VH-VL binders against b7kms5. Designs and how they scored, part 297

Target 1, 80 residues: b7kms5
Amino acid sequence: DTFETVRNTIRIESEVDESLRQLCHEERITKETWLEAAYLYLCEKPEELAQVIQLAQERLSQRKAIADYKRAKTMQERFL
Key: E = the ipSAE of ESMFold2; O = the ipSAE of OpenDDE; V2 = 0.75 times the mean of E and O plus 0.25 times the DockQ between their complexes.

## First folded at step 19 (VH-VL)

Design u_18 (framework fv_pozelimab; at its last look DockQ between E and O 0.84; V2 from the best seeds 0.64)
Fold by OpenDDE, look of step 19:
Structure u_18 (fold): chain C 80 residues (1-80), chain A 121 residues (1-121), chain B 107 residues (1-107)
Amino acid sequence: as target 1 above (80 residues)
Amino acid sequence: QVQLQESGPGLVKPSETLSLTCTVSGDSVSSSYWTWIRQPPGKGLEWIGYIYYSGQSYYNPSLKSRATISVDTSKNQFSLKLSSVTAADTAVYYCARVDFYGEELVPFDYWGQGTLVTVSS
Amino acid sequence: AIQMTQSPSSLSASVGDRVTITCRASQGIRNDLGWYQQKPGKAPKLLIYAASSLQKGVPSRFAGRGSGTDFTLTISSLQPEDFATYYCLQYFKYPWTFGQGTKVEIK
């Protein structure tokens, strides 16, 4: 069987990306195939998938908070 | 496709309060700063102020005592009130977005079409 | 408030001409300078931000340069759709302030 791929831009936190890259290197796989495999695995594990989604939501909230802080700082600097 | 559209009365009497609303579509008001700008007929542009979704606002000192900007995240709208208007407040009023590329400010990348408000008795 | 002075206030040019508009700030504003194009009856349109960054979708014939107090907008080859009024904006310090505008007319 053959399949088509779609190119995506994914931004990953630097420490997580480094750890993941090292794992993929040691196991002779790629980040792409790891993500595909992880997702397919989780699709068969509804409880684990729910936990991953919750963790992802928490990380997204943290990113938004940091972004808001940086934007606010940028705007506040213009009072000085 | 971000779109902004101003709405409100086009005629206001002297000493009354000008009231406009900007409806935002294609983007959530909860992630950007939102601003009002005005332009008297045949004249240049004047920045009025901005608001963040958290409610934090700042106004041009020239209008601070009379201007109030508010945001309604549930309606994806933000509004302008300008009290004690005179003929000098006759202008086309624009709402616009202040965006960020990372930490870089990108002022007014999207505008409403503008709405003329005339102050007359 | 920081004053922004544009020059000239108006100019006449022909299609194909190189056009340069200048904006001077009353004090240093680093690179916190934007350029906008406005046609009659329309809202202003962002062309340049951060003094030299071209906004998405804007033709490459538009270029912004400068830092500190002196800034320029250049149209390398004027097109029929470029006849309009142009404004600079400083957003380095509050209140944010516009230049008085430069009207580019057909010769």
Scores: ipSAE 0.624, ipTM 0.903, lowest interface PAE 0.6, mean pLDDT 95
Fold by ESMFold2, look of step 19:
Structure u_18 (fold): chain C 80 residues (1-80), chain A 121 residues (1-121), chain B 107 residues (1-107)
Amino acid sequence: as target 1 above (80 residues)
Amino acid sequence: QVQLQESGPGLVKPSETLSLTCTVSGDSVSSSYWTWIRQPPGKGLEWIGYIYYSGQSYYNPSLKSRATISVDTSKNQFSLKLSSVTAADTAVYYCARVDFYGEELVPFDYWGQGTLVTVSS
Amino acid sequence: AIQMTQSPSSLSASVGDRVTITCRASQGIRNDLGWYQQKPGKAPKLLIYAASSLQKGVPSRFAGRGSGTDFTLTISSLQPEDFATYYCLQYFKYPWTFGQGTKVEIK
């Protein structure tokens, strides 16, 4: 295999991104190689993978709640 | 792609309740705001109101006492009930989506094809 | 409720003409204005939101301008498929209200 790559766009919370960027800088790796390594590592650890999935679900729920709050404010401001 | 389709009786007797259902495909009814709009034959458009899937709603004051919008998330549908109808309620009824592109409110970006409801004996 | 007044109520134009439709609000609505196109027997179609933002899939010959109380929809080069009735919508305050429409007919 030649290690073909694809280019993807993702959005990360700014403070998490800054922390990850700092870690990658200190360890002389890239975000891309960190993400690949983290995923491959967790594939071998079912219980730890489940914990990461639970945290991801919680963060997804939090992002949705924030978006719903902003949208509700926009709809609410249209009352007299 | 998002598709909306109105369904319900095309003929309603005066004083009875008009009842319509909008079936949503290509989107979840839990992800947007949903609305009904009507157009009397040969006339302009009148906004009836909206609902958010959690139950929060608003109705046009001219219709609020008679109009109820509800959501059925299990069937991916929302509905309109308009009570005590008269000939003045004869119109083409449209369901439509109110959405957000990011934080930007986008009114009625998708519409159903419309269904004519006639109020007559 | 906020009243939306469109002008003209109808107009005749030829393919290739530049067409301008005006919408005036009875009070300031910021840029919370949409434009819709409706053909006979069909549902309205969103053209413009936020006064000037072009909806996906709408040809660039459509342009919206204005803020506050005075708004325009311009079709820079009228095409055969553009003969329709056009409505503006204010969505600044409830109840949301449409203008009464402008019918664009072939000359």
Scores: ipSAE 0.518, ipTM 0.854, lowest interface PAE 1.4, mean pLDDT 92
ESMFold2 (binder alone), look of step 19: mean pLDDT 93; pTM 0.950

Design u_19 (framework fv_pozelimab; at its last look DockQ between E and O 0.81; V2 from the best seeds 0.65)
Fold by OpenDDE, look of step 19:
Structure u_19 (fold): chain C 80 residues (1-80), chain A 121 residues (1-121), chain B 107 residues (1-107)
Amino acid sequence: as target 1 above (80 residues)
Amino acid sequence: QVQLQESGPGLVKPSETLSLTCTVSGDSVSSSYWTWIRQPPGKGLEWIGYIYYSGNSYYNPSLKSRATISVDTSKNQFSLKLSSVTAADTAVYYCARVDFYGEELVPFDYWGQGTLVTVSS
Amino acid sequence: AIQMTQSPSSLSASVGDRVTITCRASQGIRNDLGWYQQKPGKAPKLLIYAASSLQKGVPSRFAGRGSGTDFTLTISSLQPEDFATYYCLQYFKYPWTFGQGTKVEIK
């Protein structure tokens, strides 16, 4: 069987990325195949998928909060 | 494709309040700062102020006592009110976006087409 | 407020000419300087931000330089669509302020 791939830009938190890279190196797999396998596994596990989605939503919320803070700081610096 | 469009009365009487609305499409108002800028006929540009979706706003000191900017996230809009207008407030009014590349400011990368507001009795 | 002074107020040039516009700030503004192009009856268009960063979609013939108080916008080879009024903007300190504009006319 053959398949086509799509190139995507993925930004991962540095500590998570380092840990994931280390795991992939030890297991002789790639981050891409890890993500594919993890998603396919979760597709068969609706409860676990829901938990991962909730965790992802929480992490997104944290990223937004940090971004808002940095933007506010940038704007406030122009009062000094 | 981000698009901005101003709307509101093109004629306002002296001493009344100028009221404009900017409708944003292609982007959420919750991700950027939003600003108003005006240009009297044949003249230069004047920055009025900005607002963030949280409600945080700041105004040009020249207009602070009369200007109010507000945001409606449910409608993806933000608005300008300018009280006690005179002939000096006759201008084309623009709404625009203040964006960020990381922490770097990118001011006014998208503009509305502008709307002329004439102050006359 | 920080005053921005553009020079010249107007200039005449021909297609193919190298055009340089200067903007001077009344005090240091680091690299918090933007350049905008405005054609009659249209809204201004962002060309350059952070003094020298070219906005996406803007032709490479436009270039911004400078830091501190003196800034320049250069059009390496003027094209017919470049005849317009250009404005600089400082956004280093509030209130943000524009230069008075430079009108580039056809000779």
Scores: ipSAE 0.629, ipTM 0.907, lowest interface PAE 0.6, mean pLDDT 95
Fold by ESMFold2, look of step 19:
Structure u_19 (fold): chain C 80 residues (1-80), chain A 121 residues (1-121), chain B 107 residues (1-107)
Amino acid sequence: as target 1 above (80 residues)
Amino acid sequence: QVQLQESGPGLVKPSETLSLTCTVSGDSVSSSYWTWIRQPPGKGLEWIGYIYYSGNSYYNPSLKSRATISVDTSKNQFSLKLSSVTAADTAVYYCARVDFYGEELVPFDYWGQGTLVTVSS
Amino acid sequence: AIQMTQSPSSLSASVGDRVTITCRASQGIRNDLGWYQQKPGKAPKLLIYAASSLQKGVPSRFAGRGSGTDFTLTISSLQPEDFATYYCLQYFKYPWTFGQGTKVEIK
């Protein structure tokens, strides 16, 4: 009797990924178990969960804005 | 997933304004660049121009500033207005998407089915 | 504006033939070239972008080559469903321009 796992691909900013990898190595855990634990922990803490969601929304918006800026530059370079 | 569909009058009188709407489903008009392309019957393709929802745009100078493309984010639509039409503007009009696969520009990866607009008295 | 010239204007070929269509730009366009297929009564369909990148879902018998001013689209083994008109597009500089088209007829 075990729990079923799902395979996922995620993209993480390089500096964050390096820091997370270092933490997991030091604590002898995996990134996936850290992610599961972080989510389960936050489910019991509504105020902290709201703060994490706010930060996630800000990071998502910033990543989209950077991508849109690069795409706009690509379209702009095609003027004579 | 993404679907584009043109709509508008199929017959326009000379000197009047041709007006078409493209309805987008499976994507947001604020997420991509949007364009119009036309094809006179039995002839080749001519790119009209593009718009990004924030207002960045380009228009083919062959249309002598007669074309305007606009976006309605509330209806998830974009449109074409072509003023002072003549018989030379008779064509099948397509709406299309300009996309990016990552940072790679990919022109016209999705098209509407096209709508024939005839300019006649 | 950059002019795109396709050759031939039309061709007839048998199923299984290797077909090559050329597209020449009036100035260098790097690899900013697309190929489109249009069947009668239908919208064009993207086959190849960036001169040689195959669009998802397009059969591998289609191949694009070239850079600068000279480009080719090759169909390595012509199939009955490949009856269509083919267009190249430069998207290096505005206005983006299509070639005049190449009609491929299956004998």
Scores: ipSAE 0.562, ipTM 0.877, lowest interface PAE 1.1, mean pLDDT 92
ESMFold2 (binder alone), look of step 19: mean pLDDT 93; pTM 0.951

Design u_2 (framework fv_pozelimab; at its last look DockQ between E and O 0.82; V2 from the best seeds 0.67)
Fold by OpenDDE, look of step 19:
Structure u_2 (fold): chain C 80 residues (1-80), chain A 121 residues (1-121), chain B 107 residues (1-107)
Amino acid sequence: as target 1 above (80 residues)
Amino acid sequence: QVQLQESGPGLVKPSETLSLTCTVSGDSVSSSYWTWIRQPPGKGLEWIGYIYYSGSSYYNPSLKSRATISVDTSKNQFSLKLSSVTAADTAVYYCARIDFYGEELVPFDYWGQGTLVTVSS
Amino acid sequence: AIQMTQSPSSLSASVGDRVTITCRASQGIRNDLGWYQQKPGKAPKLLIYAASSLQKGVPSRFAGRGSGTDFTLTISSLQPEDFATYYCLQYFKYPWTFGQGTKVEIK
C-alpha cells in the first residue's frame, strides 16, 4: 500500500509539544503518525472522541481569550 | 478573501445624524478591530475611531462628542453614527479592518470601496 | 496629536525612476508607521506596516525604512501602475494621524 500525504502547518502549545516529542522519540514514531493513529483510534471510540472534542474546545476558548487580552493590551498601550 | 462594503444615505441635511453600516464578509467581526476613516473631496485622510466586538471603542478627540461606532455580531456588521453634521462632514467614508500578526498591529489591511456622504440643505 | 509631515507634497517622475518619499513625525513613534497607496476614485491600499514590513501581495520594488521620527518610502523602479497618491500613518499614539499625502505624477 502507498499513502498520499498533505502538508499542514500545526502550532502546538510548547509544553505539550515537548512532551509529545519525547514520547515519539522513545517509541520511535513521528508526531504525524501519532496524530493519524490517535484520530483513527478515536473514530472507533465515540465516547472518548466526544471527550477529546470537548477538551479541544476548551483549549481553543482559552487561546482565544489569551489572544483577545494581548490585542487589547496592544491597543491600550497607544494611550500612553 | 475579506470584503467590506459601506451602505447608507448619500445625502444628509445639516444638524441631522449621518448613519452608515459596514458589512463584512470572509471574516468574523469577532476576531478583529474595526475602524472608520473619512476623506473630504480633494483632501487627506482622517481617522474617526475603532470598535472591538466586545463593544470597546475609541474615537478621535476631534469627533468624540458626535461619533458613535457600534457592532452587530449577528449580522457581521458595524456602524457609524455622526450627529449634528455640517458641510465640513461632507466626505467619502471608508470602513476598514485593523488586524494583528501575533501582537503586531497591521492597520487597515482591508478597506471598503468607500461611500460619499454629502451634507446639504 | 502627533503631526505627520510628508515631503514632497508632489513630484513628477518617469517610468523606471527611483522615487523616495519622506514622512516626519513631530515626536518619536518607534516603528509604528504605515504607508498607503491611493488611486483616484479608489480606497487606499496598505503597502507597508511596522515601518518596513511589506504587506502580502505588494511588489518588492516598494520598501519602507526608518524609525523614531524620520521614515522613507522608496520605489526602486517606478512602474506605470505606481502613479498615485501616497500617505503615511502613525499608529503609535491616539489619535492615529495621516500625513497630508504625496502625489506621484507622470513627468
Scores: ipSAE 0.640, ipTM 0.918, lowest interface PAE 0.5, mean pLDDT 95
Fold by ESMFold2, look of step 19:
Structure u_2 (fold): chain C 80 residues (1-80), chain A 121 residues (1-121), chain B 107 residues (1-107)
Amino acid sequence: as target 1 above (80 residues)
Amino acid sequence: QVQLQESGPGLVKPSETLSLTCTVSGDSVSSSYWTWIRQPPGKGLEWIGYIYYSGSSYYNPSLKSRATISVDTSKNQFSLKLSSVTAADTAVYYCARIDFYGEELVPFDYWGQGTLVTVSS
Amino acid sequence: AIQMTQSPSSLSASVGDRVTITCRASQGIRNDLGWYQQKPGKAPKLLIYAASSLQKGVPSRFAGRGSGTDFTLTISSLQPEDFATYYCLQYFKYPWTFGQGTKVEIK
C-alpha cells in the first residue's frame, strides 16, 4: 500500500498553460494535483468525460493539421 | 524504434523497370516523408526524391522523369520504380526517412541496410 | 544544383587524434547541413543535422560547426570505430546534394 508517482513531460499550448498556472496559483494547488483531480472527477461522470474526450479529439486534429501545414511549407520552400 | 528494409530483384535487364519496396516498422508510412537514395559501387550518394503519403513529391531531375515513388498504406510500405534502366543505374539503393523533430527538418535520420541492384544482360 | 565540396578527400590518422573535415557549399545554405558516417558495406548513419545538432545516440566527440557556405565536422579524439567515410549533405534547396566524401583511414 504505497503511493508512487511517475515523472512525465508534456507539451501544452502556451496560452492554456498560462491560464492553468494562474488558476493553480489562485487556488493554492499544484498543476499535478489539478490534473489528477480533473481526471478522477471525470471518471465518475461519463457524459462530462465524453465531452472532454470530444474536445481533446478536436484539439488533436487541429494540432495535426497545423503541424502538417508547417511541414509542407518547410518542404515547399526548398524549390528554386 | 524505426526500422526500414529494402526488398526487390537484385538483377534487372537493360531497358526494363527497376522496382523496389521498403517495408517500414516502428512508424506509420503516413506519418513522415519517405525517400530513396542510391550509391554506385565505390562512389558517392545521390538523392532520388521523396513522397508524402497524401501525394506531394519531388524527384531529382538527374533521373530525367524515370523515377516514381509510391506509398501503400495498407502494407506500411513505399516503393521505387525506375524505368528504362541502363548499366549506369547499377547501385546500392537505400530507403530512408525524412522527419521533423518538432519543427526542425531532419533529413535521412533512419536508413534501410541497402540492396544492390545490378543492371546487366 | 548546389555543389558540396569536401576537403580533404582522404586522410590518415591515429587513434586519439583530433580530426577536422571541411565542407563548402557553392552558395549559402543557412544551417541546412547534415553529416553522415558510412562504413564499408553499411548504410550511412546520421551524425549531425542543422549544422551543429547532435543526433541521438551519437558520441559527444563529434561536433559540427558553421553556417552559410563553410562547415566543419570535428572528431575530438578518434576511436577505432570512427574509421569510415564521412559525407556532408545540403538540404537547403532541391535537389539535395551530398559532398563527394572524406575517407578517414588508420595510419
Scores: ipSAE 0.588, ipTM 0.891, lowest interface PAE 1.0, mean pLDDT 92
ESMFold2 (binder alone), look of step 19: mean pLDDT 94; pTM 0.958

Design u_20 (framework fv_pozelimab; at its last look DockQ between E and O 0.70; V2 from the best seeds 0.56)
Fold by ESMFold2, look of step 19:
Structure u_20 (fold): chain C 80 residues (1-80), chain A 121 residues (1-121), chain B 107 residues (1-107)
Amino acid sequence: as target 1 above (80 residues)
Amino acid sequence: QVQLQESGPGLVKPSETLSLTCTVSGDSVSSSYWTWIRQPPGKGLEWIGYIYYYGSSYYNPSLKSRATISVDTSKNQFSLKLSSVTAADTAVYYCARVDFYGEELVPFDYWGQGTLVTVSS
Amino acid sequence: AIQMTQSPSSLSASVGDRVTITCRASQGIRNDLGWYQQKPGKAPKLLIYAASSLQKGVPSRFAGRGSGTDFTLTISSLQPEDFATYYCLQYFKYPWTFGQGTKVEIK
């Protein structure tokens, strides 16, 4: 009757988070129910799931490149 | 999780080159900033320098350009060579990681256990 | 190079005492100051980064304060396992430099 849940924290790009927050507010749902529903829906659609995975891989690569750049700038600024 | 381990000869003759290797596990040597630090027996700590595999490095001027740090990604290791050593280079040598918690620089969050290198005839 | 001066160079204290160690930089370093603990025969261990941020797994009795040139490490209630030498590190500008150390001995 009751679903066992796990508490997680995630980092989301600010414009995406704002849009998702607004969607959840408008539709009177929560982020966690949206995530669960989106995943369960895509599990039955292999082609659409593959498209989502490809986009997720691209965003992961972008976040790594940005982080590498920021770290390099932080280390560079310490020269006299 | 992340572990660093120094290895190399414990005895080096004056005027020769000190060579040490740090083996990294639980992290990729190609992604982080890596450093060497030394401590003469009974004395304080001296930062030797750092390397980033794909880019920049820095060596403490106190070593008069005798130090070279290099990376071997195939073995997940980085190394220190210190040329023209004297008795003053006798020290415990540590390898360490420079980390980032998000965008926050965190110096030397993991250290190797240290290895004593003695410079003597 | 930026010189880091610690005081005192050594101190003796009893279990339960409040211990304060001072680190002074020869020029402003913002909050780019770390504190390390080194026990005999062991590598240093990071306690505090960014002057006041407690590293994971470090007991809350350790606290860092300061910015600019004057920094302190305080142990609010000294424990037997806190017998060690403590070092500050500036990482504001290369070369990064350590203070000379403060040896804390149990009385």
Scores: ipSAE 0.408, ipTM 0.823, lowest interface PAE 1.9, mean pLDDT 91
Fold by OpenDDE, look of step 19:
Structure u_20 (fold): chain C 80 residues (1-80), chain A 121 residues (1-121), chain B 107 residues (1-107)
Amino acid sequence: as target 1 above (80 residues)
Amino acid sequence: QVQLQESGPGLVKPSETLSLTCTVSGDSVSSSYWTWIRQPPGKGLEWIGYIYYYGSSYYNPSLKSRATISVDTSKNQFSLKLSSVTAADTAVYYCARVDFYGEELVPFDYWGQGTLVTVSS
Amino acid sequence: AIQMTQSPSSLSASVGDRVTITCRASQGIRNDLGWYQQKPGKAPKLLIYAASSLQKGVPSRFAGRGSGTDFTLTISSLQPEDFATYYCLQYFKYPWTFGQGTKVEIK
């Protein structure tokens, strides 16, 4: 079988990325193949997928809040 | 493809309130700061002020007492009101976006086409 | 307010010429300086931000340099579509202020 890959840039929270890299190293796999496998596994587990989606939404909300705070701080500094 | 478009009356009488609206497409008003800039005919550019979706705003001190910028997230719009206008307020009015690359400011990367507002009796 | 002074106010040049426009701030603004191009009847267009960062889609013949109080915009080889008015903007401190503009005309 043949497959085609797509190049992606993925930014991961540093603590999570470190933990994931360590896991991949110990298991002799890559982050790419881990992500592929995890997604395929979850596609067969609708309840677990829903939980992961909810967690992802919460993390996205947190990222947005942090980004908003940093932007506000940047704008605030221009009053000083 | 972010697009901005100004709308409002092109003629305002002295002492009345100038009112303009900027409609944003291709981006949510909740993701950036939004600003108004004006340019009198044949002259340079003047920054008026900015607004963020949660209500934070700041105005050029030269216009602070008369300018109000507001945002309507439900319509993906933001607006400018300028009270007690005189002939000196005759200008092309632009709306624009203030974006960020991370924490780095990228001011006015997208503009509306501008709308001429003439103050005359 | 921080004053931005551009020089020259106007200049005449030919296609292929190297053109340099200067912007001076009345006080230090670090690298919080933007350059804009405006053609008659059109809105300004962002060329450079953060004093030297080229905006996406802008030709590489445009270059911004400087920090502190003195800044330059350089067009390495002027093209027919480059005849326009150019403005600098400081966004280091409020209120944000523009230079008075530099008109680049055909010689």
Scores: ipSAE 0.625, ipTM 0.903, lowest interface PAE 0.6, mean pLDDT 95
ESMFold2 (binder alone), look of step 19: mean pLDDT 92; pTM 0.948

Design u_21 (framework fv_pozelimab; at its last look DockQ between E and O 0.74; V2 from the best seeds 0.64)
Fold by OpenDDE, look of step 19:
Structure u_21 (fold): chain C 80 residues (1-80), chain A 121 residues (1-121), chain B 107 residues (1-107)
Amino acid sequence: as target 1 above (80 residues)
Amino acid sequence: QVQLQESGPGLVKPSETLSLTCTVSGDSVSSSYWTWIRQPPGKGLEWIGYIYYTGSSYYNPSLKSRATISVDTSKNQFSLKLSSVTAADTAVYYCARVDFYGEELVPFDYWGQGTLVTVSS
Amino acid sequence: AIQMTQSPSSLSASVGDRVTITCRASQGIRNDLGWYQQKPGKAPKLLIYAASSLQKGVPSRFAGRGSGTDFTLTISSLQPEDFATYYCLQYFKYPWTFGQGTKVEIK
């Protein structure tokens, strides 16, 4: 079997990325194959998938809040 | 592809309120600051003010008492109201985006085509 | 408000010429300076932000330099499509203010 791949740009939180990198190194796998395997596993586990989606939504909300704060700070500095 | 388009009456009578709407496509209004800029015929550019999707806004002191900018996230639009207009408010009005690369400002990277508003009896 | 003064107000040049436009701020604005190009009947177009950062899609013949109070926009080799009016913008402090513009005309 041969696979066609798509190149993506993924930005991961630094501590999570470091931890994942260490795991992949120890297990002699890549972040790409880890993500593929994890997704395929979760596709057959609807309850676990729902939990991961909820966690992902929470993390996205946190990122948005931080981004909003940083933007507001940048704009506020121009009053001084 | 981000696109902005102004809409509203091209003619307003003195003392009335100028009202314009900017419709944004290709981007959510919740990710940037949104601004209005105007240019009298044959003249330079004047910054009017900005709004964030949270409702936070600021106006040029020269227009603060008369200008109101609002945002409608459900329609992906933001609007400008300018009260008590005079002939001096005759101008091409532009809506534009203020974007960010990280914490670095990128002002007015996308503009609407502009709409002429003439104040006349 | 911070005043932005451009020089010259207008200039005549030929295709292939090196063109330099200057913008001076009434007080220090660090690198919070943008350059815009405007053609008749069209909206302004962002060329440079943060004094020297080239906007995506803008030809490399455009270059911005400066910090503090004195800034320059340089077109290394003027092209036919570059005849237009150019504006600087300070966004260091509110209210944000534009220069009065520089019209680049055909000689």
Scores: ipSAE 0.637, ipTM 0.913, lowest interface PAE 0.6, mean pLDDT 95
Fold by ESMFold2, look of step 19:
Structure u_21 (fold): chain C 80 residues (1-80), chain A 121 residues (1-121), chain B 107 residues (1-107)
Amino acid sequence: as target 1 above (80 residues)
Amino acid sequence: QVQLQESGPGLVKPSETLSLTCTVSGDSVSSSYWTWIRQPPGKGLEWIGYIYYTGSSYYNPSLKSRATISVDTSKNQFSLKLSSVTAADTAVYYCARVDFYGEELVPFDYWGQGTLVTVSS
Amino acid sequence: AIQMTQSPSSLSASVGDRVTITCRASQGIRNDLGWYQQKPGKAPKLLIYAASSLQKGVPSRFAGRGSGTDFTLTISSLQPEDFATYYCLQYFKYPWTFGQGTKVEIK
């Protein structure tokens, strides 16, 4: 059997990426297979999936708030 | 496919209020900064000011007391009101986007087609 | 407010010519400088932001250079569609201000 893959670029917070890289190294897996396994595992656990979705929503909101803050600061700096 | 479209009356009487609306499609009015720019016939461009959807706004000092920019997130629109107009306010009025490519500020990357507003009695 | 002075006010050129337009700020604006192209009856179009960054979809014959107070827009080989009026914009400090424009005409 062969399986098709899709190449994507994603942004991950540096500390999370470092921790994930360390975990994958210790367990002799790749980030790609970890992501696939995590999703497949959660698909069979509705309560845990809901909690992960909530955390993802919180992180998305936090990333947006940080970006909005930086943008607002950039606009504010243009006062004399 | 961000598109901006100005709308409003093309003729305004002196001393009255000029009122324009910009309808945004292909982007959310809550995700960027939005601005108005005007150009008197045959002349250069003048920045009027901008708004962020939370209500934060800034105006060219020459227009500060007469200009008000507002946003309506439910209609995905933002508007300009310019009070006490005179013939000097006759211009083509453009709405435009102020955006960020990453952290880089990019002014006026998309413009509406412009609408001529004539102030005459 | 920061004054932006363009030169020349107008120029005549032929297809294939190299054209340079200058923009001078009355005080330092770092690289917070944009270039816009406007054809009669049309809205301006962004060409360059951050003094030298080319907007997507803009031909590579357009190049911006400069920092501080002195900036240039160069068109390396003028094409028929490049005859227009060009404006610089400073966005370093409020109010944001445009130059007076440079009209590029065919010879």
Scores: ipSAE 0.563, ipTM 0.876, lowest interface PAE 1.1, mean pLDDT 92
ESMFold2 (binder alone), look of step 19: mean pLDDT 93; pTM 0.951

